# VHH binders against q9vxt7: the designs that were tried, part 8

Target 1, 187 residues: q9vxt7
Amino acid sequence: MPRPVLLIHGGAGDISDSRIAGKFAGIKQALRSAWGLLSPDNGSGGGSALDAVEAAVRSMELDENFNAGYGSCLNTSGQVELEASLMEGRDLRAGCITLLRDVMHPITVARRLMEKQRHTFLGGAAAQELALATGSERLQPGALVTEGARLTLKEFEDQVAQGKDPFFARTELTDDKPVPKTDPSGE
Short names: E, the ipSAE of ESMFold2; O, the ipSAE of OpenDDE; V2, 0.75 times the mean of E and O plus 0.25 times the DockQ between their complexes.

## First folded at step 4 (VHH)

Design d01 (framework vhh_7mjh_2; at its last look DockQ between E and O 0.01; V2 from the best seeds 0.00; counts 0 for: pae O 5.9 > 2, unsure alone 64.96 < 65, placed apart)
Fold by ESMFold2, look of step 4:
Structure d01 (fold): chain B 187 residues (1-187), chain A 125 residues (1-125)
Amino acid sequence: as target 1 above (187 residues)
Amino acid sequence: EVQLVESGGGLVQPGGSLRLSCAASGFTFSDYAMSWVRQAPGKGLEWIGRIYSGGSTSYNPSLKSLVTISRDNSKNTLYLQMNSLRAEDTATYYCAKDIAVARSGSVTAIAYDYWGQGTTVTVSS
């Protein structure tokens, strides 16, 4: 019988030498956080497997090297908007949240939604109310914003101010595409 | 007992195509999300993609243009179609039964309770 396995995917794009080290260390920490919760005796029924994937994602939500929770990409207003989902492998049980703000662990809010079984999907003010009512701390505005995320937004804003097409300046899901330079042909 | 049996691997030339199959038994196949994962010799595991019980798919962005995952619930079979194969696609390919999936922003964690034995694909001249 195969043993339960945990697979973690930390994000897409180009990974430089220094970025690789940070992401690899973060993935190892997420695995360490989750491994004790996952075993043949506990993983096959869904309960401890849910605990394990939640723990792994919570570890990454604390880690600024990942686009999740602390260190998320910013919207054009400089804010972090959170979304998370959790699904048991049988497709009858899921919890999805979106447009959540100022909580450290959106994955845990998604878990709480799944376990209440009244709704599968919740967003905005309703998701915020669920988070706070079920014990999430309301963080100060900006607590999830990192310097790296601010610098990324500033580069985007600088390219817009230079007249670049924002589509050419943005490739947030893949880092492999080049960022366009100012076109000198339009003097 | 739950079994997952991959087949369809073999030697293929660069630029070629290959379709892998995974025969599932011992559970209600149509109730579960399933994944394909690969491991190149001497490397770590690489997630290829998953297919939800309803047929929607999600792929590793770096592989999305090369692969298509499908399922036939009447045959309890999961498929991986691979095109334009390169030497770097040489790996052992596994199908896996998802038991829990968590996503937050861009990060994903997946727990599997069963894996197949794998089928080996070698891409060389």
Scores: ipSAE 0.542, ipTM 0.745, lowest interface PAE 1.1, mean pLDDT 79
Fold by OpenDDE, look of step 10:
Structure d01 (fold): chain B 187 residues (1-187), chain A 125 residues (1-125)
Amino acid sequence: as target 1 above (187 residues)
Amino acid sequence: EVQLVESGGGLVQPGGSLRLSCAASGFTFSDYAMSWVRQAPGKGLEWIGRIYSGGSTSYNPSLKSLVTISRDNSKNTLYLQMNSLRAEDTATYYCAKDIAVARSGSVTAIAYDYWGQGTTVTVSS
């Protein structure tokens, strides 16, 4: 069997130096989570590619260093609206979720949608219903909102108030702490 | 070389209308969003609005009722129609090339990669 290849992208944006270390750590954690399912050497092998990618994204959804779940960018109302999509390349199956709220792992919901083979894209109330009906926990309102996300929204609001172009807004905060531009661990 | 050349500025009475033009060259005009910005004397830069490559528009909420942005891709020209002009609208007006075609930018430091020289609008009785 050919060796599997796992690629993870931690997102694009105006990433400050202070955020670099956290993103590297987060990506590594996501890789470890996914690879553990694929690698026969870890004794936990036997997972599918779908299992692996879901695991990776679930890891990222928990990590504030990414904007995929916990710590997501807020809408103008200060709310988290979650999106996720999953695709299986062999048969071109796909599941897409949008406007999901107060659920920890939108990617899992997307997978469930894909596996149902009834719809490709659900949003809002329908997505919410699917999530809850299939075992997702409903979190307390605002559970996914972080202080960083609030501050980012505040910065955006200030930008607008100053008459600046809101089209290019920062989605990540900076702690103004210098960090290496490369992964210091060398892994 | 990318060039943006604004025109149409001048003296106008309060309540008047003015249409500014921006002639673009040196790039595929139709592939880029374009913005208008202005700077009043002694004030900072103020974003007026944007028109995307597909023709949709976004405006500064404070100016939305007074301005209309349009484009003619066949002429590589951007337009700013201003109505009901006030003294407060006195400024130098610039057209700017957006970095992206129609996506939320990932870079906040620079929204535009090219600017025109500006055209001055003076609203006075």
Scores: ipSAE 0.026, ipTM 0.317, lowest interface PAE 5.9, mean pLDDT 86
ESMFold2 (binder alone), look of step 4: mean pLDDT 78; pTM 0.775
OpenDDE, look of step 4: ipSAE 0.006; ipTM 0.188
ESMFold2, look of step 10: ipSAE 0.520; ipTM 0.728
ESMFold2 (binder alone), look of step 10: mean pLDDT 78; pTM 0.774

Design d02 (framework vhh_7mjh_2; at its last look DockQ between E and O 0.01; V2 from the best seeds 0.00; counts 0 for: pae O 12.4 > 2, unsure alone 64.2 < 65, placed apart)
Fold by OpenDDE, look of step 4:
Structure d02 (fold): chain B 187 residues (1-187), chain A 127 residues (1-127)
Amino acid sequence: as target 1 above (187 residues)
Amino acid sequence: EVQLVESGGGLVQPGGSLRLSCAASGFTFSDYAMSWVRQAPGKGLEWIGRIYSGGSTSYNPSLKSLVTISRDNSKNTLYLQMNSLRAEDTATYYCAKDIAVAYSTGNKVTAIAYDYWGQGTTVTVSS
């Protein structure tokens, strides 16, 4: 079998310099997590491409350096509405979740949907029901809300209040703290 | 039932190293970020760091140079490696299951960040 190729994209937002290091580290960790499943040499029981992709996304969903799960952008009500989609090229399958709340890994829910092959797209209550019925834990309300996300929303609201065009509102906060220098030897 | 059991604490001399473990059960360990928190005598809770399911880590800047957090999802175990221990590192160390809310006030972690805690393991740094 040809060597697998894994490509991860960490988003294309208004990323400040202070956030670059964290995002880079997060991407690397996601890659490592996924690659461990793909690489037969790593002693891991030979994960599939789907396993690897799910693992990568799960990593990012937990990583506050991203907005894929924990730390997601908030709606105007200050709530996290999760989205995830998974596609398989071999059999042309797909699973899509939208408006999911208080679940740690929407990508897993999307996979479950894809595998069940009943629907390709579920949202809201239906997505929530699927998540819970298939073993996802319901988190405490607001569990996925970060301070950063809250502040971002506040900034948006302030801009609107000032009569500014919110079209270019930030999706990520700038950290006031200096970013530590990346040590290439530890990566 | 969710259980978190810390181990590895004890008496250590200044400059010494110690590795703590946290055995987790009762939930899908790999689905959650885990944190280490400590409480020194007479002080509040201090956040040490967090590790995400994929292995990414975040540390308290004041402790980053002294600690390394790792995890083995196959063993449902969380680790805290501490080096160059000082007297001020004397504390009870807790592992905690994240509920995906990470809120800190300064170096202190609020209770809303975690839904489960271990019983703690005590580390005493003394000559």
Scores: ipSAE 0.005, ipTM 0.207, lowest interface PAE 12.4, mean pLDDT 84
Fold by ESMFold2, look of step 4:
Formats: structure tokens, sequence, C-alpha cells
Structure d02 (fold): chain B 187 residues (1-187), chain A 127 residues (1-127)
């Protein structure tokens, strides 16, 4: 018998004890958003499974605790660059988006790319055009930027200016800062 | 009937290596992506990584340097190679059949749906 399972992971580094509760709450919210959509695979990949994984990731894109969408790490110009992909387990149908800007849900743009089946990978201006043409609204510049992300970039830039090795620069501040958020590792 | 049977678990000393296998039957194995997932005692499920039907892999970033996933489609077998094992790697390791996956911000934010799950093989890392 099929045993449907939805697994959610939202960690990329160290997490302080003070931020663990926020990440667990965010994972539980993502599960609540998605669980009712899941159905067993019937040999065709199942549209409800794609809906479930998309819904889970959309929930995390809204949640600054995960640094995906809202609260994403900033590039060296202080801007959010968005990346997402969505794939089926059979026939390798996939949509992959990179260098997207000012769209709340890059995962939904990746879904639209997969469904249009013209390209598997799209980035930059082409990804931007797809997002707008398929119904995404362009957010105001800076809408996805959090103060925690700004402070993390400043710390990285300060370390580079001191001649430190950027391989060890954090994408998030330590828990001594009043605004930082971190991800759960290993979930 | 779809079946996934993990094997190769056991006792291993810290610093050791172990190779797990997953024998698949009841479906066209070469058509599907597959995952390894683990559960440490008293903890939730932790995604290790997945391998596409064509052999490309995606890993949990926190585990990427420690594990290698491979498959042999002629034997309907999925493999997990683990190196430099530590006590924290003590867990039950499961093979799972993927039906959908979504990533955001690379593989740092991941959601995966499975329809079939093995019974697991237990790895104990103890000195």
Amino acid sequence: as target 1 above (187 residues)
Amino acid sequence: EVQLVESGGGLVQPGGSLRLSCAASGFTFSDYAMSWVRQAPGKGLEWIGRIYSGGSTSYNPSLKSLVTISRDNSKNTLYLQMNSLRAEDTATYYCAKDIAVAYSTGNKVTAIAYDYWGQGTTVTVSS
C-alpha cells in the first residue's frame, strides 16, 4: 500500500537556540499549507503532489525564517536574486528559474515554466518576462529585503574590507543581533 | 506491488564508512527519481538527497560532503555511500520513491512528496 509522505527541509547553516522555535513553526505552517493536497502516485506523477510541494515552498517563501523569497540573502548590490525549481519524479519534467527579481513566489514561476514546456531553465530578463506574462505581479524594489539580510551583507562586506576569506562569511547574522533569522539545519 | 528494501546497515566505529543498498521492485525503477532519508532516534525525518532517473543528484547541503548517492538501473538498486561517520549519523536510513520535488534558494529550502517508503536499515555509530 502507498504511504504518502511530505518531507520539508529549510536549513542551510548554523542556527541559534533562540531561533529554533521560529523555524519549527514555519515548517509546521508549510506542512499545514500542503498536506491536504497530497495524493498517491497513480503512475502519471500526480498533479496534487506538485500542488503540495509548491504550496509548501510558497509558505516558506513568505516566511523570513527560511531566507527564500522574503528575507533572501542579498547580492553585493544589496538586491534579492531569486532561484527556484520544481520537478516530477517521472519523465523528469522540470522548471528551473534563476536571477528572478521582485516576485513573491519564484517556485510558482518555476511551475509555470515546467507547464509551458518550452525551456527547462530560464534566468534573468527571460525569467522576468515569463513571470509577468503568466500572472506574477512585480513587487516594488526592496519589498523582499529584510533588515536582517541588510545587516548580514554589511558584515560580509566588512570582513572582505578587512582582508578576511569570504568563504567563511555568513549569509545570516549571529543571535546577538536584534533582527537576524536563521534556518534549521538538517531538516 | 511496489517494494523498497534497504540493507547494509550495522555497527560502525566513528570515522568509518558504510555503503547502504535499496532493492526496488514492482515499478520501472529507471523511470523514477529516488531519495535517501534518515531518522535519528527521537528526531524527525532528515532528507539526505535524491538521484534523478538519469543519474544527476541533489543533496541536503549540510550532508553533501559526507554522502554519495548512486544507482544501478540494470539491478534496480539505489546506493548510499557514507564516509567519515560520526555518532550523530546514528539513524534508521530509508529509501523512498519520489513523485514531486520543489526547491527554493538552491536546495536550502526543499519539499518532496513520496508515495512508497522502505522499512529502513539501522546504522549505529558507536565507539
Scores: ipSAE 0.518, ipTM 0.726, lowest interface PAE 1.6, mean pLDDT 79
ESMFold2 (binder alone), look of step 4: mean pLDDT 77; pTM 0.762

Design d03 (framework vhh_7mjh_2; at its last look DockQ between E and O 0.01; V2 from the best seeds 0.00; counts 0 for: pae O 3.4 > 2, placed apart)
Fold by ESMFold2, look of step 4:
Order: C-alpha cells, then sequence, then structure tokens
Structure d03 (fold): chain B 187 residues (1-187), chain A 126 residues (1-126)
C-alpha cells in the first residue's frame, strides 16, 4: 500500500516574522490545491503526481508572498524574468524553462516542454513561442510586477547610487544601541 | 510490495563519520530518484538531498559540505555518507522514493513521495 507524501517549500532565503504567516497560509492553500490530485490516481500508474506538484507550484505562482511569478524580484530593467522546472522520478523526463516573460504559470510551460520531448531546456524567445503556441495568455507588460517588488528595486538602486559595497555588513541597525561589553579575552 | 529499509545508524562521537544504507525492493530502483530526509528530536522534517536515476545529486545547501548521497543500482541500495558529524546531526534518517518534483524560481518547490522507510537513528555524542 502506497503512503503518498507531498512536501512543499516556500523558498530558501531570509524570512522575516512579518512574512511567516503569509507563507504558511500560502503553503496550506498549495497543499489544498494539490492533495486531492494525488489521492484519486492511486494504483493507476502515473501522471497524478505531476498534476499534484504542478498544481502546488501554480498556487504559489499566483501568491505574492512567494518569490515565484506574481511579485517575484525584478531585474535591473524593472521586469519579471521567470524560471521553472519539472521532473518525473520515473523514466528521466524533465522540462526546464528560463528567461520567460509575461506568462502567469511558468511551471505549466515547463511541463509542456517535458511532454513534447524535443528539448529538455528552453529559454528566451523559444520558451515564449512554446508558451503562446500551447495556450498561455500573453499578459500585459507589468502584470506580474507588484508595488513591493518595485520598492525593493528602488532600495537597491538607492544603495548603489550611494556607492555602498554590496558585501558591506551593516554595523549600526535602526533599533540597536551600543552596549559596553565585558571583555573575556585578557591578553 | 514496495519496501525501503534503512540501516547503519548508531552512536558516534562528534567529528566522526557514518554511512547509512537504504535497501529497496518491490519497484525498479534504477528508474527513480531517491531522497534522504531527517528529523531531529523536537524538530520537523529536513530534506537532506536527492539522487537522480542517472546518479546526479542535489543537496540542501546547509548540509552540502557534510553529506554525500550515492546509489548502487545493481544492489538496489541507496547510501548516505556523513562526515564531520556534530551534535545537531542527531536525528532519525529516512529514505524516500521520489515520484515528481516541480520548482518555480529560486526555492519554490513541491515534491511528491509515495513510500518512506521506517528510519535509522543516529546519535552524535561524547
Amino acid sequence: as target 1 above (187 residues)
Amino acid sequence: EVQLVESGGGLVQPGGSLRLSCAASGFTFSDYAMSWVRQAPGKGLEWIGRIYSGGSTSYNPSLKSLVTISRDNSKNTLYLQMNSLRAEDTATYYCAKDIAVARSETGVTAIAYDYWGQGTTVTVSS
């Protein structure tokens, strides 16, 4: 008897307390979107696991709390560039998409690539052509850009204009105050 | 019936090394990606890494320098080599059979597993 498990990550990186509740709600929604697809296909062979993981990622691509699709980080031209990949554990099938723009669900384009089998990896104009030819809507410019992403880019641009070293550690934080330390070394 | 049986756990000193094994049966092992996952006492599940049917690997970045996953398809066996073990590596270690993985942008991931092992316990202490 199979014991299916679906594991979902919201992404690696720094996470603030203010984002934790939104990411938990988004993960729960992604689980709800996906779990039923695993259950109905038990014993039938394949395809339901792909449907489940695609549905989970599609849910997160719509959710601005994740760095995926809607609300993802902007390049230096203020645009969203999209990446997605999908793989089966059986028979070594995979589809990888990069440099895609103005499409709501890059994970679905990656699945279409995997199922076509002409290429495993596709990017740029060729990925764009695949997306449109297989039914993706071309979104209006800026449809995936959020105000939060614009503010993040502006903060980066302001720091570059001030000549800040991108590797410089901040030594004074807004709510921190210096406190004399007890010196344990004693040379 | 699909079975995954982990072994090789035990007590080790900090800085030591240990190799875990996972014996697989009931499916065509060489056709599937496999994962190692662990659970430390009082903590949630932590993905360690994955090995694809062709032998390529992907690791949790926080563990990448400490672990190596390998497989022997002729023996239907998955391995986890752990080095420079620390007290925080005390956990129950599971192998799992991957059936699908989807990723979108950096870090957003969904993984479907159909079977897990019972686990083998590693304790790192003096």
Scores: ipSAE 0.358, ipTM 0.655, lowest interface PAE 2.2, mean pLDDT 75
Fold by OpenDDE, look of step 4:
Structure d03 (fold): chain B 187 residues (1-187), chain A 126 residues (1-126)
Amino acid sequence: as target 1 above (187 residues)
Amino acid sequence: EVQLVESGGGLVQPGGSLRLSCAASGFTFSDYAMSWVRQAPGKGLEWIGRIYSGGSTSYNPSLKSLVTISRDNSKNTLYLQMNSLRAEDTATYYCAKDIAVARSETGVTAIAYDYWGQGTTVTVSS
C-alpha cells in the first residue's frame, strides 16, 4: 500500500508572533494523534483516513490555539457556535455541521452526518439533535467560551463603538495559549 | 493610476441633507467594495460604511439611520446620502477603495484600504 500523506493546516489570520509556537505545537499534536491511527506498526490496527482526520481535528478542537472548538470566536451574543465539515473522496461523501452548541467535537457530529447520508448540511436545532441522539455529551452552557474569546469580542465591540471598520477586527488572540486540554467528555 | 475624487461638500444648516459623490478611475470599479470614512476636526477617523460590488451595504451602527451609501458602476461613482445633519457631522469625508475584491455573492470580503480620495469638507452650522 502506498504510504499515506497527512496535511494539517492551523488556520489563517492576524496571528501574532507570540502565538506561532503554540499553534505549531498544536499542529504537531494533531499530527501525532492522527498518525498513530494510520501507522500499522503501532499495533493500533486498521485506522482509516477518516479516523485519522477526525482524530487530528478533535485534537485541534480542544486546543485554544485554534478556534475550532474550545476557544472559538464568539457571536455578538457572546456564544460559541460550532462548525465542522468532513469529506471523503472515495465515495464522494460529505457532512457539514453549523450552529452547533455546547458539544466538544463537532467534527465527530459531522462524520456521523456524513455516514448517515440523509443530509449533507445540518444546522442549529437539527444539528444539536443529531449530536445528542448519536452520543455526544451536552456540555454546560458556555463551557467552550474562553476569557480570550470574551476579550476579543469586547475589543471588537470597542472598535465598533469608536467608529472603526469592523473588518479590521482581529480574529486571533495576542497572548500565548495554554497546552491543549484533554477531552473531558470521553467521547 | 488609481484616482478617487470626492465632491459635494459644503456648508449646510442643521437638519439639512447632503449628497456626496466620489468619482473613481484607474481600476475596475465594479469589482471592488468601496467605503466612506470621515474625520472631524481634532478627532480620529470614523468609518461610515461600505458598499460591496453587488450593492450590499454595511454601516456604522451609530450612523446607519442617517446615511445611505450607493453606487453606480456604469459611472464609476460612489455616493453618500446624508440626512438630518448635525453639528457633530462636521468633518472631512473621504471615499476609500477596499484592497480586495469584495462581492457578497462570492463570499469574498474586502479588508483594509489601499487608496483614498483627497476628501470633501462638510460643515454643519446655523
Scores: ipSAE 0.034, ipTM 0.433, lowest interface PAE 3.4, mean pLDDT 86
ESMFold2 (binder alone), look of step 4: mean pLDDT 78; pTM 0.775

Design d04 (framework vhh_7mjh_2; at its last look DockQ between E and O 0.01; V2 from the best seeds 0.00; counts 0 for: pae O 15.9 > 2, placed apart)
Fold by ESMFold2, look of step 4:
Structure d04 (fold): chain B 187 residues (1-187), chain A 127 residues (1-127)
Amino acid sequence: as target 1 above (187 residues)
Amino acid sequence: EVQLVESGGGLVQPGGSLRLSCAASGFTFSDYAMSWVRQAPGKGLEWIGRIYSGGSTYYNPSLKSLVTISRDNSKNTLYLQMNSLRAEDTATYYCAKDIAVAESTGNKVEAIAYDYWGQGTTVTVSS
């Protein structure tokens, strides 16, 4: 009968067998990182819901198995572009950032924006300046790019170069009846 | 001490209606967003909807036609009206205080927290 509740959603869609264990381990780690902040050891001095959700998302941003921060999907130029948002209902505060680069934890930048209470939305150079001015470290360009993300982009580009439309191929499998989801999964 | 006490659950025939209440104490009720969440037997938690202190409501799209959330700040009470109930609406229904939401890279990763929730009230739709 816990006083607080924490729910974590770590990405959707088809998942290969080799990645399933990594995503579940990552969700469990995010729960461990956040739970103590939300469920205090005593009746006083515990964490807040805001601290807990930030900690859970920071854990997933560090984990290459998620499409957030380290290991995020790449744009067509091979770069990681970061987005994050944060809100709390007590006084209806929110912070949203976009087009951020080379910062490990965009969710923490979104929180810093919310706490300044002058802007709800910030992007690009202004978001970059906020991140650095409020204590984020500037990572080397490319530090958030993983081999897995690079290979995913290359596979997409190879299919396009062969004249295939990966979206259309997945949605038009038969003319007379839809094929049941019995997928031949890759190894 | 924060307390949230749900009531109004019970056995209801399919097609029936039911109104749940959540009595709140130990905090300034009018300052906080409140939510309803349910859990069917053997299933995970399902968000129903949220009402902000000013009365604005937001609903799970799959349940929007079935439910109405309201609050009476003078009585420190949150309400859930449910209509046209079906067997799949059998669940324990909880009210929850406050909310925080964090998302990264659009909505690919997300965390949601409530700082307190009640003991729940059970609704059974049968026969």
Scores: ipSAE 0.340, ipTM 0.664, lowest interface PAE 2.5, mean pLDDT 76
Fold by OpenDDE, look of step 4:
Structure d04 (fold): chain B 187 residues (1-187), chain A 127 residues (1-127)
Amino acid sequence: as target 1 above (187 residues)
Amino acid sequence: EVQLVESGGGLVQPGGSLRLSCAASGFTFSDYAMSWVRQAPGKGLEWIGRIYSGGSTYYNPSLKSLVTISRDNSKNTLYLQMNSLRAEDTATYYCAKDIAVAESTGNKVEAIAYDYWGQGTTVTVSS
């Protein structure tokens, strides 16, 4: 049997040297989470490619070193609006979520859309409804907001205050971020 | 070919008002954010404000009380309303097309978020 190939990318942007170590650690954790499902040698290798990919992204969504969930960039109102997308090549399926709020794992919601719904893309209230109706926990408002994200928003605001065009404001801070938080959703 | 043509500049007295227009062509105007930028004689570029495709606006706080940016997508036209003009508002005013939103540039881009500019229209505030 051909060996599976797993590729993980931790994002691009204005990543400072101080954050590189955290990024790599996070990627490795995501890889371990995914590979555990794919590896035939550990007895638990019965997972699908989708399971593995979802596991990897779920790991990253918990990791403040990324901006995929916990620690996401804030909108101008200081709120986290989540996005996720999932594609499956065998049957050419896709699920996309946008403007999701207060949910720990938007990738799981995207998968649910792909597998259970006729739409490819849902946003806002519809995405929220899908998430909750299919078992996602609604977190307390602001649960996904980090101090890093707040500081990034402040930097944006400061740029505006200085009369600079904030169109390409930074999305990464210069300081290293802590390890991922525990998953409160139970998913 | 993308074209931006500003108009409406001229001589105005302090305390006066002026409305600038920018006629856009050569691209789907409604899909892009647009900005106003000005340059006073002997000074650098100053960002005035931006309007997104949906109509949301951001302003330079130093100018927010004096300017209003709007757009008419049906006419492919951007507007800058200026009130209570002062001598320090004397400048060439430029309409600028914003480039596509990207987060992976790797470098901080300040005041260079535009891929096209108009020729500018000059506003002179003098008694």
Scores: ipSAE 0.000, ipTM 0.229, lowest interface PAE 15.9, mean pLDDT 84
ESMFold2 (binder alone), look of step 4: mean pLDDT 77; pTM 0.769

Design d05 (framework vhh_8k46_1; at its last look DockQ between E and O 0.03; V2 from the best seeds 0.00; counts 0 for: pae O 8.9 > 2, placed apart)
Fold by OpenDDE, look of step 4:
Structure d05 (fold): chain B 187 residues (1-187), chain A 128 residues (1-128)
Amino acid sequence: as target 1 above (187 residues)
Amino acid sequence: AVQLQASGGGFVQPGGSLRLSCAASGFTFSDYAMGWFRQAPGKEREFVSAISYSGGSTYYADSVKGRFTISRDNSKNTVYLQMNSLRAEDTATYYCAKDIAVAYSTGNKVTAIAYDYWGQGTQVTVSS
């Protein structure tokens, strides 16, 4: 049996030098979390590829260095709206969640959706209902909002107030000088 | 169980050379990147060098670039650190470490590297 291959990408936004360390550490943690389920070397390799992928993303959702869950970018109302998607190639299944609020690990909700095989994409109230009905805890409002995210939103608002084009506004805080943005693709 | 056994440390004069070895067991060696770290008394452990699983990619701290060379022999489950032109500031305990990812660098900077297993250290002392 061929050995599994695990690839993780932590985003490609305007990551400053000061943030790279945290990003990299977070990616490694996610990788280890996932690999632990796959690797036969540590004796715990009993998980599926799906389990591994979910584990990796769950790790990242907890890590403020990413904007996948805790520390997500805020909407203009200062709220976190979560998204996650999961795909399984063997059986060509997929689950997608959008506009989920106050739930830890939207990837798990996406997996649950995928496994139900009723819908491929749920958003808003329907996604929320699925999350709660299937065992996700409803967090306190704003539990996923970080100070960094607030500051980022504030910067955006300030730019708008100044009449600047905020189309390519930063999505992450940095202590470094702003890097010119040339790529609209972000984290 | 994962085991990492480092060797090759010792006393050398400035300008001298040492070759460290780290013998690995308890895992599929060829699937993992390996790294070398060092820690001097009163200082934090610092990254020295890393090598990808295949040996195709290598990374070095700025302080050792041009002087140190990391290599590996997957048939022997061993990673090496050739240290040339040693300096007093290279004095430290050197540690071999196992990871599953190659070190990341941006420009001349090596960013944070996390490893999940560490071997026993080998002392390197550079003194006249």
Scores: ipSAE 0.009, ipTM 0.272, lowest interface PAE 8.9, mean pLDDT 84
Fold by ESMFold2, look of step 4:
Structure d05 (fold): chain B 187 residues (1-187), chain A 128 residues (1-128)
Amino acid sequence: as target 1 above (187 residues)
Amino acid sequence: AVQLQASGGGFVQPGGSLRLSCAASGFTFSDYAMGWFRQAPGKEREFVSAISYSGGSTYYADSVKGRFTISRDNSKNTVYLQMNSLRAEDTATYYCAKDIAVAYSTGNKVTAIAYDYWGQGTQVTVSS
């Protein structure tokens, strides 16, 4: 019997026991948002695997428990900079977006780039123009910033000011078991 | 009914090689990209590799780039995974899948992977 599958990963790094429940609830919500698009019972149209992964990531981009969209990590200037990429398996088309700001769903912008087929990789002002021209809402500056993200940046800045090297915290992780990803460039 | 049958697993020493095969039936094989996933005991399934419908494009997880090679033979409805320089961390059940999509947002912190169907897996064990 056909059994479609959707796998969702909420990120790696330091997860305290107090934050685990929120991340699991967010993953369950992302699954609910996307599962109906894969179901055989989804009427005559049904969704594709592409539609399902976009819907799942959009759910997580709205969820402050994840480093995606709303509540993302801040750069050293206190701003959210967005990136996303997407590959579809049928034709192996891909779209890759970086240095995007003030849009709720960078994953949808990556899909729009993929569908235009003029570029595979787009960043900065060009990515911003694509997002707005293709229907993304321009959010007010700071709309994606959360208090939790501000506190995290403050903690990082305090550690650097004390002479601590933030890289040592990351060196406790290895590269042997990374989160799966697709290379859209055809390397 | 769609069927995907993975085979070619086994026991191998670190640094060794294995070649996995996945025989497909019940759909027009040449119309779809194919992929490989794996699942170690106690862990979630993870993406390994994908190949376009024609075989013209291939994709790999970072953990296997340069060591694994995906290929396909559309005349035999079969996708292959050549695994070289095997390591203990490659120990897993390997599954093939029809039609895969991958998405991630904001520095690879959020990732979603979907596929349309998978079959029974084949066990790969890398141990001294």
Scores: ipSAE 0.185, ipTM 0.595, lowest interface PAE 4.1, mean pLDDT 76
ESMFold2 (binder alone), look of step 4: mean pLDDT 77; pTM 0.756

